VH-VL binders against Large ribosomal subunit protein uL10m (mRpL10). Designs and how they scored, part 186

Target 1, 224 residues: Large ribosomal subunit protein uL10m (mRpL10), of Drosophila melanogaster (Fruit fly) (q9vpl3)
Amino acid sequence: RGKINIQRPKAPHYERARVVAVTQPKYPELPKAKSCFKTRAERTQQQQENPYNEIIAREVRNWLDHSRLVAFFHLSSITADDIFRVRVQLHKQNLHLKSYGSKIIEQAVKNTRYEAIVPLFHSNHCIVFSPDPEKTAALLRIVRRVPQMVLLGGIVEETMLSRNQLVAYAQMPGLHAVQAQLVQTLSQAPGHLIQQLQAHQNSFVQVLDVHAKNQMNEETPKST
Below, E stands for the ipSAE of ESMFold2; O stands for the ipSAE of OpenDDE; V2 stands for 0.75 times the mean of E and O plus 0.25 times the DockQ between their complexes.

## First folded at step 12 (VH-VL)

Design gg12 (from gg1 with heavy chain I50L; framework fv_anetumab; at its last look DockQ between E and O 0.29; V2 from the best seeds 0.00; counts 0 for: pae E 3.3 > 2)
Fold by ESMFold2, look of step 12:
Structure gg12 (fold): chain C 224 residues (1-224), chain A 119 residues (1-119), chain B 111 residues (1-111)
Amino acid sequence: as target 1 above (224 residues)
Amino acid sequence: QVELVQSGAEVKKPGESLKISCKGSGYSFTDYWIGWVRQAPGKGLEWMGLIYPGDSDTRYSPSFQGQVTISADKSISTAYLQWSSLKASDTAMYYCARSFLYWGEFDYWGQGTLVTVSS
Amino acid sequence: DIALTQPASVSGSPGQSITISCTGTSSDIGGYNYVSWYQQHPGKAPKLMIYDVSNRPSGVSNRFSGSKSGNTASLTISGLQAEDEADYYCSSYTSYSDPYVFGGGTKLTVL
């Protein structure tokens, strides 16, 4: 059946138990005389860790390469059940909600035009991927009812868009064959818009950095 | 022009089966939920359940689970509400309505199908 | 038996403003819950007038407005007209669950 259990965690319990076993007391008290010695199990796990990191980074690259829409969100505290329900609704619209560690994102986008997105993943986050840029309106319609997901911006047709640009893009009627031209026109708005995008990104990175260090308040003021 | 057109009024006896329909047009039928709402004579609105025709994901109100069957045929853009055995208490107006989200607003409604169940 | 409570009836004269309330619990109206309002004339299907508390669909007059405070949502109709005479239903939904809960309905009479 396609619906086994929506109440289960994102990952199977056996995978969690396996990771816990690796991090649990197997390593804390190595013998002094054999501190530099590694068992066969430790060598095998180290080798497995490298392939998993590379596989996950390749997954992110694959999503980025095959998604004409990518949206970035700051993710506030939300239960696993609630975010799963959101993921199901997004999936019905061909919108794929994912979360990756910041180091995995950094590895995935290294030496690409997308390196600028790495600071967005300094704190808790999620990403929505889709091959269908026409689904931007659907994405925003779903997320407006999820206050825990705060839109930061996105990528449409390989072009970085601010939050406001992405919202403006979503309000336009879909242009099937000329989506890239529309995004290019929007991104060529006057230079003050580009400067506003950079200022908002820098302000957001600053807020995220403060939250990561000390959980203190520093928010942007009301608009001028 | 988004439109939901329902099948005509029905007069039935208790114990008979019935299947009423709701045909959607003017939009991508498989990308929206179709919900069924009951209105007993002189009473308010009562949701029964809904279906996502794209993957047949079907949700029922607890009051109606096991009492009716909701289905859809996406090849003809039609949703259905079925009873295997009607009761006199099933006498009501039945509306289909469209929703983008299963937990959202019903933005377009069918004209209604009056079902009368009497002995 | 969690239900949305609406007054059974409300009335007003042409040109006046009236407000219809819809009261629930913190799990129905409060918190992150959203509210929609529907108008139903006798013998007709309901029509969506307000969604997400305060938004109007295209084609709905700006005489209709919605708001929410605490556990109560409100539909306000300004400049009453004879054709506003109808039944009005609220409905609530949350971002995460399967709620389609309708209020009991309010009959608006234009005197």
Scores: ipSAE 0.345, ipTM 0.664, lowest interface PAE 3.3, mean pLDDT 77
Fold by OpenDDE, look of step 12:
Structure gg12 (fold): chain C 224 residues (1-224), chain A 119 residues (1-119), chain B 111 residues (1-111)
Amino acid sequence: as target 1 above (224 residues)
Amino acid sequence: QVELVQSGAEVKKPGESLKISCKGSGYSFTDYWIGWVRQAPGKGLEWMGLIYPGDSDTRYSPSFQGQVTISADKSISTAYLQWSSLKASDTAMYYCARSFLYWGEFDYWGQGTLVTVSS
Amino acid sequence: DIALTQPASVSGSPGQSITISCTGTSSDIGGYNYVSWYQQHPGKAPKLMIYDVSNRPSGVSNRFSGSKSGNTASLTISGLQAEDEADYYCSSYTSYSDPYVFGGGTKLTVL
């Protein structure tokens, strides 16, 4: 009695194989979870001049106009889960991660002061918006740990910055801190000036006193 | 300087409720996660959960879900861990720790709170 | 329960270099570069020694270094000192729903 090899079952009879092939539930190939970003980029490339694109373009403009911090990132191969994780963390810091198609961006910034950003959008990209430029350091701290997000540059306070400039900006003490230091320095300046002015006056008076004393000593007649 | 200060040691009986605290100072309390970590006597570290005091977003380890409640009062920069009904198995050292990212490292730790539950 | 595997104990003599391993899976250590190492002395709170596989926080000695290969992370302590005697725990990110997993800990004895 031949040992039924349970590890390599004999191929079923042709008719049985046909029935099994037909009755096998064609599980829809789980849509390869195309990263939500890839699917969106692909969808945006295929979308003809659709009224919908205009609406999205307006949204992009609105974000650009109301954001004091805008950062542009290249996205390498990143999972939807990873993006979501980063998005949540960014949101905690009032940083808004958005992804738009290149065509939409072009349409959005056409004939605007932002037109210079168009060359940054040649591949998969995302944009982070914030109303608070002080969050630049937090942004960089977060994305530094996400190697799939590559900083390309940004806009801070209506000024376009390179990657390096943005990094440098983040390392600067906050404007308020600098202002506070300036105010402190300025507040101390009058005291020092007064001291210096007084020192000169005191020195002058001392010199005059010495001169006066010397003149008095010369006028004392040697009573022979 | 960044510091996390926890409440003192607790001795309780089974069935009693308990709330321990962790106060943060020297940083923006609302901008960092606070995690709780349990360490049973002679055992390893166990992550219990996280809270983001800025919006009270709270996340639990599956093992501790429903067993404890994590909360925070941002007005006094304090996070809490509480039990409604203590068990003898809850006897452990409890640490709070700070993390900038909810997937990040715990860079600062409290001194720990020893909870002893005995009949 | 996803647990990272560490040796229960390691020992070394002063001046030697020792390595503590932390083995996970492709879903944790193998999937992410979010491995941290903590040092814990008896009766004290854990201290962060390494984060993101190989980065040292400010104030941590350069004798401590971290690396990763495949599903295994390693903590190396060079120039072993008596003060290094402690328990060492590795941790890693695993998933959004369970962001932290710790290793079982390794007791380091300095002979």
Scores: ipSAE 0.799, ipTM 0.903, lowest interface PAE 0.7, mean pLDDT 87
ESMFold2 (binder alone), look of step 12: mean pLDDT 91; pTM 0.936

Design gg13 (from gg1 with heavy chain I50M; framework fv_anetumab; at its last look DockQ between E and O 0.23; V2 from the best seeds 0.00; counts 0 for: pae E 2.1 > 2, placed apart)
Fold by ESMFold2, look of step 12:
Structure gg13 (fold): chain C 224 residues (1-224), chain A 119 residues (1-119), chain B 111 residues (1-111)
Amino acid sequence: as target 1 above (224 residues)
Amino acid sequence: QVELVQSGAEVKKPGESLKISCKGSGYSFTDYWIGWVRQAPGKGLEWMGMIYPGDSDTRYSPSFQGQVTISADKSISTAYLQWSSLKASDTAMYYCARSFLYWGEFDYWGQGTLVTVSS
Amino acid sequence: DIALTQPASVSGSPGQSITISCTGTSSDIGGYNYVSWYQQHPGKAPKLMIYDVSNRPSGVSNRFSGSKSGNTASLTISGLQAEDEADYYCSSYTSYSDPYVFGGGTKLTVL
């Protein structure tokens, strides 16, 4: 048994761009007529609530700043008793389940490297924060039994990971995970053209995804 | 190798106290619930309660609330089931078992501790 | 106390398939997918055979399968063998309280 010995990686720009390209849905356009007929009370109430939104956004920033593991989930309908049960179990593993409005998330990540995560929050969602990236395996083991929480992806040591990458990270022994990051770094050492092509094509990440799928097929129990 | 080893059989009289043990090895003891399950002679299984040794969060079946005490000493990876005053009806086999989730399955079981309470 | 209902006994011949039922309510089997099945041979501790309704732990034969419909869970044993003769218990999480509840047990006899 053990915790993963983790080196904090620097995320290359292609991982941010890849997440945005994969996770960016088309936005619905707002009806223009509604904006023209807002009442004085609605405008005043919105203005009065802006400082409150900033307080909550600061909370989210604080969680992001102090969390080396952040995982994003789609959240289906779930009773208050059931989500409380899950929150308690997660908390025992130093995993903190939170949910915030999409506007708050937008405000919290504005002018940060994580602006790309905003599209994930157009639907019902929840976020799990932890200072302990070695708890990724425990997180996935818990949520495997909670079908209302569907993993979308995450952030580990400031690196954005897809769903499959996060699953692979959770299953890898500690030193192997560090070695995989070093191989990625060494592959980026060749000239700028080769580095940009590798980043855009994410070839090293694809090899890790295949490895994770092979391990997941052998070790993941049947869900039905 | 995950293993749960329970203390030996006990013969007691009504009114006596008793504390039986369950020692876990081969896994992170503080990351799993330990449940206690009773089986009266010739009868079925009854869940009594469980403890999370990492923070001592303890839950009891309504049928056993107030009748037993479940505890753990995480420094020696051991969970306990305790009676302050035994009754003849407490004669049974008692199993400890491990679960990762509060609502999950018991994947590993101890060998059982037979408790006999007779006058 | 909340109990799950199982038949007291079932029997079958070697090679047959048999099914053991476990009936609860919408507050346990009907409302959750946290049904487990345990096998217990005489004088031995129970052994986990099925969890989460239909999942097999490593080392459990694929002759054992689980399912549920409404408030009734089922354990099916195909290709019945002499070593399958044992007591079988279902269990489930319940919303009435935070405990595991067990069924009364089913004695499987191989003829």
Scores: ipSAE 0.547, ipTM 0.784, lowest interface PAE 2.1, mean pLDDT 79
Fold by OpenDDE, look of step 12:
Structure gg13 (fold): chain C 224 residues (1-224), chain A 119 residues (1-119), chain B 111 residues (1-111)
Amino acid sequence: as target 1 above (224 residues)
Amino acid sequence: QVELVQSGAEVKKPGESLKISCKGSGYSFTDYWIGWVRQAPGKGLEWMGMIYPGDSDTRYSPSFQGQVTISADKSISTAYLQWSSLKASDTAMYYCARSFLYWGEFDYWGQGTLVTVSS
Amino acid sequence: DIALTQPASVSGSPGQSITISCTGTSSDIGGYNYVSWYQQHPGKAPKLMIYDVSNRPSGVSNRFSGSKSGNTASLTISGLQAEDEADYYCSSYTSYSDPYVFGGGTKLTVL
């Protein structure tokens, strides 16, 4: 039985649609192609609403509310063993990998600020949560070696970011809040990119300078 | 700058115990794996095992399982490789190396510790 | 013991391009894109030159490049220099229980 090359998973046909969904939360397009295999999402949709689902939905809400970093992934032909390996690595970085059914997610985020994420959950997906937005780079570094995990987008410091925005965020040194804001601004108006970039860059540099000064002051031993 | 500094060369007799060290600096010691790699004289590289100092998760190569003990003290950013009873066949250069991932590349290496076991 | 196969030695003249091969199986090189290359000078620790088949770490010369075809990974050194004379080791992921397999090493001589 030819070992499935886990390094070359089939690209999800709905990847673009999912990216758009993250960037345009109000009306994302649904993927047109259904996989031959019942997705976990489909399986969970067939499950009757039970009190247990409510409990899980609450858990999801709790994760969302307490996480400063949330990343959404599509899972493409990944084995339980592979997931476990990744989970271990993520956990060591205080990144928590969870998987929920689409119905549970819908229930969890209904009438909340997170409602825009619902369209992302039409196939096999997982979510990574973290209380630390600084771990975004670590997250991306880990999942880079997991081709079966396709980054769709995420939430950093209460800001929804596209895949590209998350990547950009992770590459930026400095204060997370400023980074997120900058990335968001850069993505909004390609035609005004330069003006917006300059304004935010100046602010960012100022914040960084203050931060650097504070760090230097902490390292100066009080010569008593 | 990221640096791994290993303890000095050791000359031992068969049956003696030994513990060598690898101290990391210039990075968050608890966020990276430390692997140990053996290189016998004139031979290639052999992965022995590795430890994640953040939670002391330790993994061994099947070939080295039970033969050595890997440990770490995160308070002083130091990893250890130890033998309870050395053999002549343990004569080798031992390297510690850093990896971000359990299956990841070793991006920084210590200078190596030469262990010579002779009667 | 799963071992990656490398030529024992390769040689080239300054300015030439040489390639070092590393042959494994479908369970290691053929199965994963987790191939790394290390350079080791005599009496020195190995240095990471390539990771993930073709990526160069910061500070590594662009003369070094990596590729893979089937079960064989290759390290190419272009514009060979005297300083490139060293032993080169390939490495690959194999399994979760044994995540690192190394090649036997290749001695590169610059003539």
Scores: ipSAE 0.645, ipTM 0.836, lowest interface PAE 0.9, mean pLDDT 85
ESMFold2 (binder alone), look of step 12: mean pLDDT 91; pTM 0.934

Design gg14 (from gg1 with heavy chain I50F; framework fv_anetumab; at its last look DockQ between E and O 0.44; V2 from the best seeds 0.67)
Fold by OpenDDE, look of step 12:
Structure gg14 (fold): chain C 224 residues (1-224), chain A 119 residues (1-119), chain B 111 residues (1-111)
Amino acid sequence: as target 1 above (224 residues)
Amino acid sequence: QVELVQSGAEVKKPGESLKISCKGSGYSFTDYWIGWVRQAPGKGLEWMGFIYPGDSDTRYSPSFQGQVTISADKSISTAYLQWSSLKASDTAMYYCARSFLYWGEFDYWGQGTLVTVSS
Amino acid sequence: DIALTQPASVSGSPGQSITISCTGTSSDIGGYNYVSWYQQHPGKAPKLMIYDVSNRPSGVSNRFSGSKSGNTASLTISGLQAEDEADYYCSSYTSYSDPYVFGGGTKLTVL
């Protein structure tokens, strides 16, 4: 009795194979999940002046107006899973990752102070928004670990910054730290000033005393 | 300086409950993940899970899901690992460690807490 | 249990270079560049030596280097010293639901 090779089951009889082939639920090949970003970019290119685009454009404008930190990224061959992973981590730092079509961005920033950002949106891109400019360092720390996200530039406190400027900004001590240092320095300044003023006064008094002593010595008549 | 300080060694009996702690200092406790790693005697490192104290997002290894509870008190910068009922097989060194990223490295580690469960 | 595969032990003489391998799959080491290496001396907590395949934290000797090829990551220790005798563990990101996996560890002996 031949050992039923469980690892290589004999091909079923042709008729059975046909029935199995026909009865196997053809699960529609889940469309290879075109990265939500590619599908969105493609959808945004085909979307005619849809009232929906206006709504999204308003949303973008709202984000821009209420964000003190905005960073622009190019996305290079990033999967939906990777984006999601990064989004979750960014969100924990109060950083909001969004992706919009180029046309929507153009519409959103048309006739606004943000119009200069339009040239940044020629390819797959995403935007990170935050109400807190102090999170710039955290943002860069996260995205440096994601090679598919390439920093293009950003807006911090209503100022457009290049990539290099944004990196430099992130390396600066926080405003509060600088303010604290300034306050400390200023608090020490009066003491030093007072000391310097007192030193000058004391020196002046010493000079006067010496002068007075010398005058007294000159007025003592040599009693011959 | 960044430091993670764990609670002292524990000797317990099977069936007892236990909660050990890990206190972070020298950094923003809410901005980093705190992970727990088990090391049985003479064995390798096993990731158990981690928590993000900022929002209490907690994730477990499948092997430890339901076996332990990870929690944190951000007010005192302390993370916890607890058992409702200890087993002899829980005898191990337990380390807490921090990570900035949930996919990232553990850059700072606690000194470890030895848990001995014996009849 | 999906564990990264490491040799149980490696040995070398002082001054030599040794390499410890860590082999995973296309879903972990092969899929991501998030490989870390940890050094653990007896009775001590692990210490991070390498992150993101090849990056060294501050304070880690330049004698330690990391690389990856395919599904295998490697830790190279150049100029082996007695103090390098320890257990070494690799780790990798795997998935969102199960983000961390450790290797079985390698005991390095300095002869």
Scores: ipSAE 0.837, ipTM 0.927, lowest interface PAE 0.6, mean pLDDT 87
Fold by ESMFold2, look of step 12:
Structure gg14 (fold): chain C 224 residues (1-224), chain A 119 residues (1-119), chain B 111 residues (1-111)
Amino acid sequence: as target 1 above (224 residues)
Amino acid sequence: QVELVQSGAEVKKPGESLKISCKGSGYSFTDYWIGWVRQAPGKGLEWMGFIYPGDSDTRYSPSFQGQVTISADKSISTAYLQWSSLKASDTAMYYCARSFLYWGEFDYWGQGTLVTVSS
Amino acid sequence: DIALTQPASVSGSPGQSITISCTGTSSDIGGYNYVSWYQQHPGKAPKLMIYDVSNRPSGVSNRFSGSKSGNTASLTISGLQAEDEADYYCSSYTSYSDPYVFGGGTKLTVL
């Protein structure tokens, strides 16, 4: 369990096997014992790695289950200090910036309707989770001032949205208007995003990156 | 529509305490940083620090750390700048200003509060 | 106190263009595109004129423009008018622990 993994004994001379006199006798005729010990060490290492990956995958699943807004970004080169300052600002709006390995994402979404998102995580990325889909506008307002984060798309109310659909969603007024427009997007959003991902993953990322840069160049400050 | 209204001018003696205020209206007060900027007579602008009233996250310029206290009361949409013991060198105009991003611009400013510290 | 260097004063005649410089380091102006410019008339609060190096807020005349090259940002005012006579301050993001720095200010005189 965790207690065995935490303790690191000092010096090889303190091992229990050294205290037991029979562990150092010559038993070369039993390669199984040597092989078994190595196999046990390999099995123990595999078990340790397995529980850690499963814990992180459960964390991702919990975020997905409790987030009514999930946004996916391509992440360009950025310093640790700069991504930290962005994370702080996002957190003030109940927006939670995370990054996970592609295998962990694959484990988290296995046998769910979200399996199609896994290819997005083969490149440098980050994800923003929030329980508040009304915070989509705040998210976009923050990240348009962070050119290293390029919006790829997202999930709102368990519906996959393309970049353009997510931007349109952020501009919608009131709860009633959001509910009506969300029904309209349910007929189109999952099919369009999945189709683009399956057809050309690399082209899709490149097109969205160019499109996001063009949108950033065309955006102006809002008037009074 | 966005407005920051500061408390009135103050005349104080060295060693006295002081708390000046900045009331925000016309926007979501808890979603913006409120910064304090000092301008000594005939001098330039100096950033003193800011606060995020939503969670009271407070940052100070190294030049002002321990010299002042920045606080906010989000229930009345008001930020404060406070001295425990004023010095003559604290004589200045003090502005509050808001920013959406803590790395971003100050887009709206209060009218300023003149603080005069003399014997 | 002041980490950004501005000329103490500049002057120009009505109708001319002038440029105010703001020089910092690779840790502020050179490293980020978060430069702002503020105009301050005597007795008044500063007013935001330029943000993110070159963007104008709504209601700011297109006579005001901003740029940067390396560690130096510039504010250019074209078609000078008497009302442009004021103090001008640049500012920049610097670091998470000390986010803001202002320039020393530049007094613009319209001759």
Scores: ipSAE 0.663, ipTM 0.841, lowest interface PAE 1.3, mean pLDDT 80
ESMFold2 (binder alone), look of step 12: mean pLDDT 91; pTM 0.933

